# Ledger of designs, part 231: VHH binders against o75319

Target 1, 181 residues: o75319
Amino acid sequence: GNHIPERWKDYLPVGQRMPGTRFIAFKVPLQKSFEKKLAPEECFSPLDLFNKIREQNEELGLIIDLTYTQRYYKPEDLPETVPYLKIFTVGHQVPDDETIFKFKHAVNGFLKENKDNDKLIGVHCTHGLNRTGYLICRYLIDVEGVRPDDAIELFNRCRGHCLERQNYIEDLQNGPIRKNW

## First folded at step 14 (VHH)

Design tg132 (framework vhh_etentamig_d1)
Fold by ESMFold2-Fast, scan of step 14:
Structure tg132 (fold): chain B 181 residues (1-181), chain A 121 residues (1-121)
Amino acid sequence: as target 1 above (181 residues)
Amino acid sequence: EVQLLESGGGLVQPGGSLRLSCAASGFTFSNYAMSWVRQAPGKGPEWVSGISYSGGRTYYADSVKGRFTISRDNSKNTLYLQMNSLRAEDTAVYYCAKELFPTSRGYMDVRGQGTLVTVSS
C-alpha cells in the first residue's frame, strides 16, 4: 500500500556524514503519493533527501537501498546520474555473508572510482537505523579495522539515533570478522 | 547467484543482421546498468555498448556506433543487442555483463558464458 511505515515519523530524515568515511545514513524517502498522509514538515521525498544533503554542503554519489520492498519510491524518482543499488535485506535478522559481501563490494567499487571527489555513499533501510547501521559498522570493522564500539558510537552520534537491535549490536561487538570484501 | 545467459549468435554474411538476447536472473535486473562486451579470437575483451537501469541512456563504442542498438525489457529481465551492417571484424564471442551500478560506468561485476557471432562469406 500507501501506508506510512510504522514509526517512520519517529526518526530524523537524514543523519550527518560520518567523519573519516564517505557514509551518510537516512530513513527511506517516500514518493509524492505518500504526502497526502503527511504534514508538510513530515514530508521526506527523494527530492527532499537531495535538498537536505545539499544543505549540509554534501553530494550523493551512490544510494544503497536495504529495504525488502520497492513500494516507498522508485529508482526513477532519483537523478539517473546518481547510482542506485538495491540489496534486499530482511529485517530483524543479522544480514548473511552474501549480503555483507554485496555491501562491501559496492562500497569498495565506489571508493575506487571516486578517489578524486568527496561524494557520499547514502545508505538506508526503512528507518535508516538497524540494517543500515549494521552494514555500515560491519564495513568499518571488517574493512577499515575500526574497533566495534567506536564504529557503533560514531554511527549513533552521526545518525542521531542509537542502534536498537540487540542481536545486531552483539554480532558487531563479538561476531567474527568477515574477510569477504 | 547472478546468472546471465546469452543467445542469438550464429553465422551471418557481411552486411547481415543478428539480434542477441541475454536472460538475467539472481538479481533485480531493473536496478543495474548492463553492457555488451566482445572478445575476438586472440584479442582481449572490447566493451561494445552499455545501457542504464531505466534504458534512458545508451552508450556505444566508436566501432559499432550507428550500426548496433542496445535495449532492455525490465519486465522480462532481458537485455538485447540489435546488430546491423555486420562486418568481418565484428566476429567475436559476445558477453552480456552486469555492472555494479545503475548507470553505465564500466564497473562490470559479472559476465555470462557468451554467444559466438561469426561474420563470414
Scores: ipSAE 0.000, ipTM 0.110, lowest interface PAE 17.6, mean pLDDT 87

Design tg133 (framework vhh_etentamig_d1)
Fold by ESMFold2-Fast, scan of step 14:
Structure tg133 (fold): chain B 181 residues (1-181), chain A 122 residues (1-122)
Amino acid sequence: as target 1 above (181 residues)
Amino acid sequence: EVQLLESGGGLVQPGGSLRLSCAASGFTFSNYAMSWVRQAPGKGPEWVSGISYSGGRTYYADSVKGRFTISRDNSKNTLYLQMNSLRAEDTAVYYCAKDIWPYSRSYAFDIRGQGTLVTVSS
């Protein structure tokens, strides 16, 4: 369907690269069929995504799509040269350990294969905020040893919006470190 | 290339004060967390204090909390450490360290300068 996600217009399309990392977060791009419900300045297609990242002098090397649906855009709408990974992640619940480890493995694999470039890992859910921010922060805490509050602040600043879900924030601050690879 | 130049060390009496400075060049100083790390004679390096990219967050080892104050001036690419109520156990070479992150990590930093010697002795 062509139903615009609830509050999708309330969020900035693309954040900035999180300094010291290869991460950039954004809200879900919407294929051309959604544009009849949007003003020209509200449009954010897959093409718009790549144009906005280029405007920041950055380049995507991987997209990780955390939405639980395929209705917003298709992998075929992306350039063939950019790998796409789907990790079906249910909203509202803290992602389970299987989802966390899939995310970590994808990130580590990308970094291993891309030592000779500075390409970014683009991560999105519907709003590019809660599931996206949780998994990025979880990676920074568990793998990079960043303090939880620092990871959250870095994500919030670069995304331009603060993580909203208290259960996600609580898990990041007080939950166990997931060490299994 | 990244260059860090520490200064301000010297000999002080217990209870005295010193202010250390670190002049940074070769990178965008305002994008990275900075730390002070010290190494006492015959011991490994000990993280002392850290400051976020903007100066909005500061962190201290328990051994210096309440006595030392870290600050930065991003317009001058300079990091500072104000050391008050100095003790004999603060005697060490003090190093300025750049983090790879905008926020401080107490164990993962790059020491490149020569350091500045602080001796606390009567």
Scores: ipSAE 0.014, ipTM 0.410, lowest interface PAE 7.9, mean pLDDT 89
Fold by OpenDDE, second read of step 15:
Structure tg133 (fold): chain B 181 residues (1-181), chain A 122 residues (1-122)
Amino acid sequence: as target 1 above (181 residues)
Amino acid sequence: EVQLLESGGGLVQPGGSLRLSCAASGFTFSNYAMSWVRQAPGKGPEWVSGISYSGGRTYYADSVKGRFTISRDNSKNTLYLQMNSLRAEDTAVYYCAKDIWPYSRSYAFDIRGQGTLVTVSS
């Protein structure tokens, strides 16, 4: 269906690049069929996403979609030059090791192939906050060796919203490191 | 518009001290971690120090640890860097930077000021 996700309008559409990283987080863009249910200023389409990224003088090199549905937009709505990766990620629960590994693998692959540019990895779930924040922070902690609280702080400030789920925060702060291969 | 204005640089002898300041505007200063980065002539940029949004956590590059102290006054929207026991190799333009992560392998200085020159020479 074309119902607007709960609380979707409450979140900033696009965060800021996380300095020192290639990550940028955003909420899920919605295809045109959703626009009739939104005020003009609330609309956020795939086109709007790229416009907002350009306004920040950035360029997307990869989009990682963590939503557990395909109803929000079509990959065909994206430029052909930007790879799209779907990682079905269940909400509200800590992602399993396989999901974490898939994310890490995708990020590492991108970084390896894009050493000659400064293109960004765009990551989103529904709100671009909890699942998105967890996996980005998990990567920073496990792969980059960042302190958990620092990773969380950096993500929150750049996204413009704080991680909300205590189980995610607890796992990041006190949970075990997940394997990177 | 985000603005960062560095000051306090100058010429100092080895072993001397300087205190840098950065005046921030155009954003909620207290909501963001801040860093100092520097760039020496002919070298790439180097992260120097970082501080969390509340000031509760501080971070230092190995090259300046024990000599430099980062601090902030959120009521004044100002970032500081106390530099003691200065060395010739500390000569560089010092920049205040917003949201720079110290443990990243790559440093993107998206938001920074014009910098202030620190010259350490006998």
Scores: ipSAE 0.013, ipTM 0.298, lowest interface PAE 8.6, mean pLDDT 90

Design tg134 (framework vhh_etentamig_d1)
Fold by ESMFold2-Fast, scan of step 14:
Structure tg134 (fold): chain B 181 residues (1-181), chain A 121 residues (1-121)
Amino acid sequence: as target 1 above (181 residues)
Amino acid sequence: EVQLLESGGGLVQPGGSLRLSCAASGFTFSNYAMSWVRQAPGKGPEWVSGISYSGGRTYYADSVKGRFTISRDNSKNTLYLQMNSLRAEDTAVYYCAKQLWPEYRGYFDYRGQGTLVTVSS
């Protein structure tokens, strides 16, 4: 019920903004009820997320939640000024074209609405690594024309952890471009 | 051996135009994003503009938007910067830089020897 996700403590809470983009990746924040199972230095609540981003002199304008569960925190735990988008994404499998299209549409819509500011798109799954890294890299490759290895290297460097799933890496490097506008 | 050779700098009056070129060798030019970086006398380096490996995306510092245009010719391994409506504050040595991501303003993989642009009446 109130169990910490597997290996969640092994990952840095928040990465750095990916330079030249509006993306920042992080692991799933955990609501107050999880804190009884965490040391003070291990806590990473929705409030902690916003504090850590502010410490980097950045500001969130959108959160995209890729987890396949609603148990970790509620949208109501986020500031009302920050839009929240849930895209239920199954782990382990390469996201399907519909999921990729939804992610691209959300990112493109945010960028169009936020031309006059420098607010970030925060993206997370459980660990902020595989599903998160795949969709961000897929966007950079398909929409921005970034070379696959460059996108992966940029994500790994800024997240502070390397993409782990070989099927995700293989699809990014050798898979087809998903041209869903 | 990576080599970047800038050219096209010179003395120009305010409001004038210059076109800079950068000839690249020693790496697969079409596989890398490229940037222009400048350093004004007595100041640190400032990122000016970037272009993706394909030329499909271009990026500009706010100080030059609408005045400068970055472009590339992958068949000639050459990067360009068209500079219009030049101002005294554009006076700097301009460097061609090999870059992983064209908007990244922090670190450059390699830069050339530079070409001096002086805007003076």
Scores: ipSAE 0.000, ipTM 0.121, lowest interface PAE 16.8, mean pLDDT 85

Design tg135 (framework vhh_etentamig_d1)
Fold by ESMFold2-Fast, scan of step 14:
Structure tg135 (fold): chain B 181 residues (1-181), chain A 121 residues (1-121)
Amino acid sequence: as target 1 above (181 residues)
Amino acid sequence: EVQLLESGGGLVQPGGSLRLSCAASGFTFSNYAMSWVRQAPGKGPEWVSGISYSGGRTYYADSVKGRFTISRDNSKNTLYLQMNSLRAEDTAVYYCAKDLWKTGRDYFDYRGQGTLVTVSS
């Protein structure tokens, strides 16, 4: 059987929509082959993701996958109606400017094409916390002008877990604004 | 308003085959996972099989693996269940259920009228 990611069970599957934004964060969904190592209530497949979001009266319009692997699930496991974007990011390191630009471009493009609906941008890494929280907060700070501490607090509250990586937090609070308009 | 119309049930001998159909209307069929759920006389409902929105992923209860095949035709808004090697214990009313993918939590609210399958010698 496939190995469950370290500490994956420690995190809530899906957070809540971040008020005033189109973002929702979650941990990586695991395809059917991982279910042998999970109790029914621990399962979080791609379809479980969509069910949990519907339970919150929300709808996904885009998934941004920040993991540096394709072993957890395939884009083919997602509904064909929901766009999927892969941005390979290495864990532990603050994402580089090129990665930040790709993320901002994808978000801006989605928002321009979805002005007439309220669909969400779903963002995940392995735990839906550090890389995910960094890029969402970086977008809010750099593009939306949100104060760093406010962006971090909003993410932490809605995700249900606090950002853990001190280098990510430090960069958000004291790092330069990445200008990529 | 969601409408699900099951058909194809009947009396069949052990070892025989049946193909069930479910015609769906009142929603965008291709956007929802679909399931087959059965209820044997005097028993609670049992989830049998599920299929993703596109048909790319299928799941089966251990009791039917290797014998039943779920499929869908999104152009016809129709769900199918091909049942082979039928056994007496497969005797049940079979229901088509919208928006179920192996959860089974609310299949009574979204199921159709059902179609009876009787496996008897």
Scores: ipSAE 0.000, ipTM 0.118, lowest interface PAE 17.4, mean pLDDT 84

Design tg136 (framework vhh_etentamig_d1)
Fold by ESMFold2-Fast, scan of step 14:
Structure tg136 (fold): chain B 181 residues (1-181), chain A 122 residues (1-122)
Amino acid sequence: as target 1 above (181 residues)
Amino acid sequence: EVQLLESGGGLVQPGGSLRLSCAASGFTFSNYAMSWVRQAPGKGPEWVSGISYSGGRTYYADSVKGRFTISRDNSKNTLYLQMNSLRAEDTAVYYCAKTLWPSDRGPYFDYRGQGTLVTVSS
């Protein structure tokens, strides 16, 4: 359907770049068909996303869309110069190993191909919080060797909202490292 | 430009206490974890303690755990180290450092000051 996602208005549109990384997290942009249900200050279209990132003196080099739907916006709504990757990730459940490996592969590939610039990897799910925060933190823990609590603190601070799903937090803190993907 | 200015060191007897301060400028202090690092005479740097951006989480080297308390005041851009039950082996120049992770033990910290000397002698 064409309904605004539940609680979508409760979250800040875009977080800040996570220092020491190429990650920036945001909630799902909504295409123009949703704007009739939003006040002007509530609008967050694909264009609004790019404007807000530019206001932070940052530039997107990749968008990773973790939503399990394509109803919110289309890749065609994004600038042609910014690659878009869809990783269908089911909500509420800790992402499976295949999803984790796909995310890690995409991030590693981007970093290898973007050594000579400072462009960001933009990651979003519906609220830019649980699936988004899990996969970013999982990458930092498994690939970069960051302590789980430190990864979660950095994500929470930069996103402006704390990870909400206890099963995601528990997996990050106490779950196995997913290596050899 | 990141600037860190340490103060509060001095001469103290074993079992005594000192409170160190670090005044930070040139960055958004409340967005960064901070650490205390010390360097004893003739030795390399040793990480002492770390604190998260909010002050909600603290970490300590085994050598100081239970004796030292790290804290911060984000409204004053100031980092503190309360040192109790001081020992001769705590004698060192103490530096504050800006870091991304409160558990980061270095070695690549950005400390800008000359440090503050703590001498524990009987």
Scores: ipSAE 0.000, ipTM 0.176, lowest interface PAE 14.0, mean pLDDT 87

Design tg137 (framework vhh_etentamig_d1)
Fold by ESMFold2-Fast, scan of step 14:
Structure tg137 (fold): chain B 181 residues (1-181), chain A 121 residues (1-121)
Amino acid sequence: as target 1 above (181 residues)
Amino acid sequence: EVQLLESGGGLVQPGGSLRLSCAASGFTFSNYAMSWVRQAPGKGPEWVSGISYSGGRTYYADSVKGRFTISRDNSKNTLYLQMNSLRAEDTAVYYCAKDRLWPTSRYFDYRGQGTLVTVSS
């Protein structure tokens, strides 16, 4: 349906680029049919996403959609020039190793193919917080060698909201490093 | 072109102090974590200390904890290492290193020319 996701209005639409990385996090854009339930200042369509990123003097080169649904917007609502990758993730649960591997593979492939530009990897789930923050932090910890508390702090500051799920935070801080995936 | 220029090394007696500086250019200094790495002649590099892009988080190797203090001035694009209670084992060339994102013992995108610290009577 056309129901606005629970608490979706509580979150900033788009965070800031995470310094030293190609990542930017945002909440799920909502297609035009949802605008009937939103004030003009609350609207965040796919077009609004690209406008807000352009206002930060940034450019998207890839969108990774972590939601377990396709009801919020369709890939065809995005510019044809921006690749779209769907990785179905269930909320509340720490993503499994296959999901983590798929995310890492997509990020590494993008970085290899985009050496000559500074385009960003846009990552979102419903709120652009828990699943999004987990996978970005997991990448930074496992691939870039960032300390868990530093990765979490950087994500929280740039997103403008703190990771909320204790099981995600616990896995990032004390869970195994998923190397060689 | 990334450039890192270390200074402040010299000869000091055991128990003495030195302050090292690193002038950075060719990149947005405030966006990157920075580290100090040292290398004794004929030995491999040893990570000494690291600092987050904002200066809010600092990290130290066990060998230097309580004796060394890392700091940065993002307005001057300068990294510092205050070294107190120096030991003969601290004798090494000290290198300023650009980390990718956060302080780590694993990833150094670039290293400077180095500054020699000799702790000897």
Scores: ipSAE 0.000, ipTM 0.179, lowest interface PAE 13.9, mean pLDDT 86

Design tg138 (framework vhh_etentamig_d1)
Fold by ESMFold2-Fast, scan of step 14:
Formats: sequence, C-alpha cells, structure tokens
Structure tg138 (fold): chain B 181 residues (1-181), chain A 121 residues (1-121)
Amino acid sequence: as target 1 above (181 residues)
Amino acid sequence: EVQLLESGGGLVQPGGSLRLSCAASGFTFSNYAMSWVRQAPGKGPEWVSGISYSGGRTYYADSVKGRFTISRDNSKNTLYLQMNSLRAEDTAVYYCATELWPTKRSYPDYRGQGTLVTVSS
C-alpha cells in the first residue's frame, strides 16, 4: 500500500555531500501515489531528489537502495542515465558480511569507473540513517582507513541527523575490520 | 591555489614549550581533517597528531601523548600544535597536512613547507 514509513516525515530529505568522499545520503524517495498523504512541502519524489541534488551543485552517478522492499518507488522512476543498485538489507541488525562486501564492491567499482568526474554515490535506506550511515561509515573505516569516530561524526554532520542504533555505533567503534575479499 | 603555511618553530631548551601554527588557504578548511607530521634529520616521516574536521576528535602518536595538544580554529582557517615538555628527540621539521582523515594510515592531500623545531641547550 500507500502507507508512509513510520517517522519518515521527521527526517530531512537529503543531506550534504560528505567532504573528502563521493557519498551523499538521503531518505527513501516516495513515488507520486504517496503524495495523497503528504503536504506539498513534505513531498520527496525521485524527481524531487534530483532537483535537491542539483540545487547543491552536485550530480548523482549511482544510487544504492538499501531498503528491504520495492514498494516506495521503482527503478524506472529514476533517470535512465543514473545506475541503480538494490542491496536488500534487513533493518535493526548490523548488516552481515555478505551485505558489507556487496556495498564495498559497488563503491569500489563506481570509483574506478568514475575517476574522471566528480559524480556522487547516493545511498539510502528508509530514513537514510541507520543502514545507510552504517554502510557508509563501514566503508570509510575498512577501505579508506578513517577512524570510527571521525567517520560517524562526518556522517552525522552531513546527514543532519545522528545515527540512532547503538548496536550499529558499537560495531563501528569497536568491531573488527571486515576483510570481505 | 591550495596553500599551507607553518610557523612557530625555533630553538627551545629541553622541558620547554612551543606552539606551532598552520595557516590554510585556497580550500574549505572546515571540510578537511588535518594532521601534523614530523621528519627528524636522517629519518623518515613520523605522524604526530591528527584532528577531525570539526575539532571534536583528536589523535596522538604514543611518543607525544600527554605532552602535545592539537587544536584548530575553523573561523581562522588555522591548525595548532601545542608542544610541552619538549625533548631532544622532538627535534624535527614539522609539517601541516590536509587529510581526508586523521590517521597514520592516511595519505595527505596537501603538505606545507614545514617549520623547524630544535630542542637543545
């Protein structure tokens, strides 16, 4: 159905580019059929996403969708010029090693193929916070060598909301480096 | 153009103190983590300290913990290193570096010209 995700309205639609990276985080866009339950200023469709990215003088080169559902929007609602990758990620629990590996592989592949431009990797789950923030920070820690606290602080600042799940934060701060290939 | 300009180096006696500054220009200073790296005569570079883009997190090499304090003023585009209880082995050229992250595994995006610190009587 057309049920708006719980607390979805509580979050900013899209954050800022994370400086020194190619990442930008946002909440799940909702296709036009959801707009019946939204005020005009609350609408955040796939089109609205691209308009907001453009307003920041940025350009998306890849979208990674971490939701465990296809009900919010369809890949066909996105411009054909922007690749879309679905990684089905269960909420609440720390993402498993297979999910972490898939995310790292997608990011590394994008960066290798886009070294001649400055296009961004857009990452979202339902709220653009916990699964999104975890996987971005996990990538920065494991692949780029960023200290956990710095990765978390950078994500929180740029997203405009702090990571909420303590188990995700504890894993990032104290968990092992994931060598997934 | 991106520029980093270190200052504050000089001759100090063992046990003395010195404050280094690094003036940054040509980029959005508040978006980057920063580090201090030193190189003693005849030795390779040694990472000394790092600070997150906001200043909320600081990191130190074991050789300087408890003696040195890194800080930044984003409104002035300036990085600082307060050096206390200086030892002869702290003698080195000190470099300011922009980094994507403040760890000893990180590669600096830019380096400054350096400032010489000599600890001797």
Scores: ipSAE 0.000, ipTM 0.181, lowest interface PAE 14.7, mean pLDDT 85

Design tg139 (framework vhh_etentamig_d1)
Fold by ESMFold2-Fast, scan of step 14:
Structure tg139 (fold): chain B 181 residues (1-181), chain A 121 residues (1-121)
Amino acid sequence: as target 1 above (181 residues)
Amino acid sequence: EVQLLESGGGLVQPGGSLRLSCAASGFTFSNYAMSWVRQAPGKGPEWVSGISYSGGRTYYADSVKGRFTISRDNSKNTLYLQMNSLRAEDTAVYYCAKDVWATHRGYFDSRGQGTLVTVSS
């Protein structure tokens, strides 16, 4: 369908790069067919995403799409030069170990192949907040050894919105480390 | 672009106090954790203290805990280290570091030129 996701307009389109990392978080871009339901200042297409990243003097090298749907935009709507990875992630529940492993593997592979540049890993779910923030923070905690509260604080500040799902926050703060490799 | 300028070092007697300052420019100071790192003559660098972006959380190496206090003024883009009860072992060049985390992870985004602290009778 062509309906705007619930509460999508409540969130900033794109956060800022998370300092000391290659991560940038954003809400799901909406293809041109959704724009008839949006004021000009509300539009956030795939093209708008790349324009906003460029305005921050940054460049995307990978997009990781965590939504459980392909209704909002297609990979073909993105520049051919930017790899796209779909990890179907159900909302509301803490992502399972397989999903966490896939995310970690993708991030590590990107970083290994992009040591000679400063391109960013763009991560989004529907709002660019709960699933997105969980997986980014999980990576920082498990792989980079960051303290959970520091990871959450950094994500919240750079995204411009705080993680909302209490079960996600509790897992990050008190849950086990997922050493998938 | 990123510039960090330390000051406040000098010669001090054991048991004395010094306050170090670090003036930051070329980045959004309030968005970064900051750290103090020292390097004693002939030794490798040692992380001393870290502070979160807001100043709400502070961390200290066991060697300085209870004697040193880290603070920041985001309105002035300035980091501070208050050093009390100084010991000969505190003799080092002290560096201000733009850091990812309030606790040092073995890396920095950047650091300044340093300020020498000599604790000697």
Scores: ipSAE 0.000, ipTM 0.170, lowest interface PAE 14.1, mean pLDDT 86

Design tg14 (framework vhh_etentamig_d1)
Fold by ESMFold2-Fast, scan of step 14:
Structure tg14 (fold): chain B 181 residues (1-181), chain A 121 residues (1-121)
Amino acid sequence: as target 1 above (181 residues)
Amino acid sequence: EVQLLESGGGLVQPGGSLRLSCAASGFTFSNYYMSWVRQAPGKGPEWVSGISYSGGRTYYADSVKGRFTISRDNSKNTLYLQMNSLRAEDTAVYYCAKSLWPTHRSYFDYRGQGTLVTVSS
């Protein structure tokens, strides 16, 4: 079906670029078929995503989609110039090591290939908050050596919403560092 | 346009105290780590202290730990450095910096005009 995800309307569509990084987080865009259930100011299509990022004077170079579904929009709804990576990630559970390593590999590959530009890595799950915030913070902690509380504060400020899931926060603060090898 | 305006420097005796202020404008202050960086005469820049977005985490160079306190007021877009037990070795121009990270790994992406601190008998 074309049901709007639960609580989707409660979250800002797009956060701010996370300073000192190439990350920007947002909630899942919804393809045109969902617009019948949305007021004009609630619409957030793939086109709306790119317009909002352009309004911030930023440009997307990669989208990482962490949702466990393909029903919200199709890769074909995105410009051909922007690579799309799907990493199927189950909600509620802390992402497993394979998911974490796949995310790190994609980020590192993007950064290596985009040294000469300032394009951003856009990351989203359904709400652009828990799975999205976890993986971005995990990258900052494990790869960039950021202190866990600093990574979480940075994400919360830039997303405009605080990470909600205590198991994710606990893992970031006290869990093991997953080496990127 | 990003602007950082430092103040509060001056001449002080060893063992004395000074409080530096930095007024920030042209960016969303609460979205950035802020740092104090100093440059002594004839030497390169030295990171002194850093503070997280909320002010919940603070970081200090070993040379100033226990003597200096960094703080911020996000409602006033202002960064502070309280300097106690000042030593001749603290003599430097002090710069407020908008930072990528609040530690030694943070290089400032913008710094202000600086304020001179001279510790001399």
Scores: ipSAE 0.000, ipTM 0.152, lowest interface PAE 14.6, mean pLDDT 85
Fold by OpenDDE, second read of step 15:
Structure tg14 (fold): chain B 181 residues (1-181), chain A 121 residues (1-121)
Amino acid sequence: as target 1 above (181 residues)
Amino acid sequence: EVQLLESGGGLVQPGGSLRLSCAASGFTFSNYYMSWVRQAPGKGPEWVSGISYSGGRTYYADSVKGRFTISRDNSKNTLYLQMNSLRAEDTAVYYCAKSLWPTHRSYFDYRGQGTLVTVSS
């Protein structure tokens, strides 16, 4: 359906590039069919996403979609030059090892293939916050060796919103390192 | 270390006015959005107002629009909240908050100890 996700309007559409990384987080863009339920200033389409990224003088090289539905927009709504990866990620629970591995593998693959540019990895779930933040932070912690609190703070600052789910935060802070390969 | 110290709270009669201040330290004050949040007894926290880096943009909860005014002095690292036409329902502990971004649902990474505002006849 075309129901606007709960609290979707409360979140900034696009964050900032995370310094020292290729990550940028954003909330799910909504296809045109949702516009009739939104005020003009609330609309955030795939096109709007790319416009906002360009306004930051950045370029997307990959979009990782962590939502557990396909109703929000179509990959066809994206430029053909930007690969789209769907990783179905259940909300409210810590992603399983397989999901974490898929995410890491995708990121590492992208970085390997994009050494000659500075294109960004755009990551989003519904709100571009909890699932998104967890997986990005999990990567930074497990792969880049970043201190958990630093990773969380960096993500929060750049996203413009703080991770909300205590179970995610707790796992990041105190959970075990997950398999990278 | 980030520190936020609120002041200016107290007892006031309905219809009265009060001005809160927040002294900030431990971070580059002018590089951050700031907010006021409040928590009434027995209730959850409520976002009250937000202000941009230079003060050029201000944001208010519907409950306080037209009555409260947020401002800042970056040269003094101080945040202000002018509260006019106070009502009983404004009674709460008011917190200064270092905000990532002001939104309808304001998120912040630090807040002060708070200052109590009591509106009562």
Scores: ipSAE 0.006, ipTM 0.276, lowest interface PAE 11.2, mean pLDDT 91

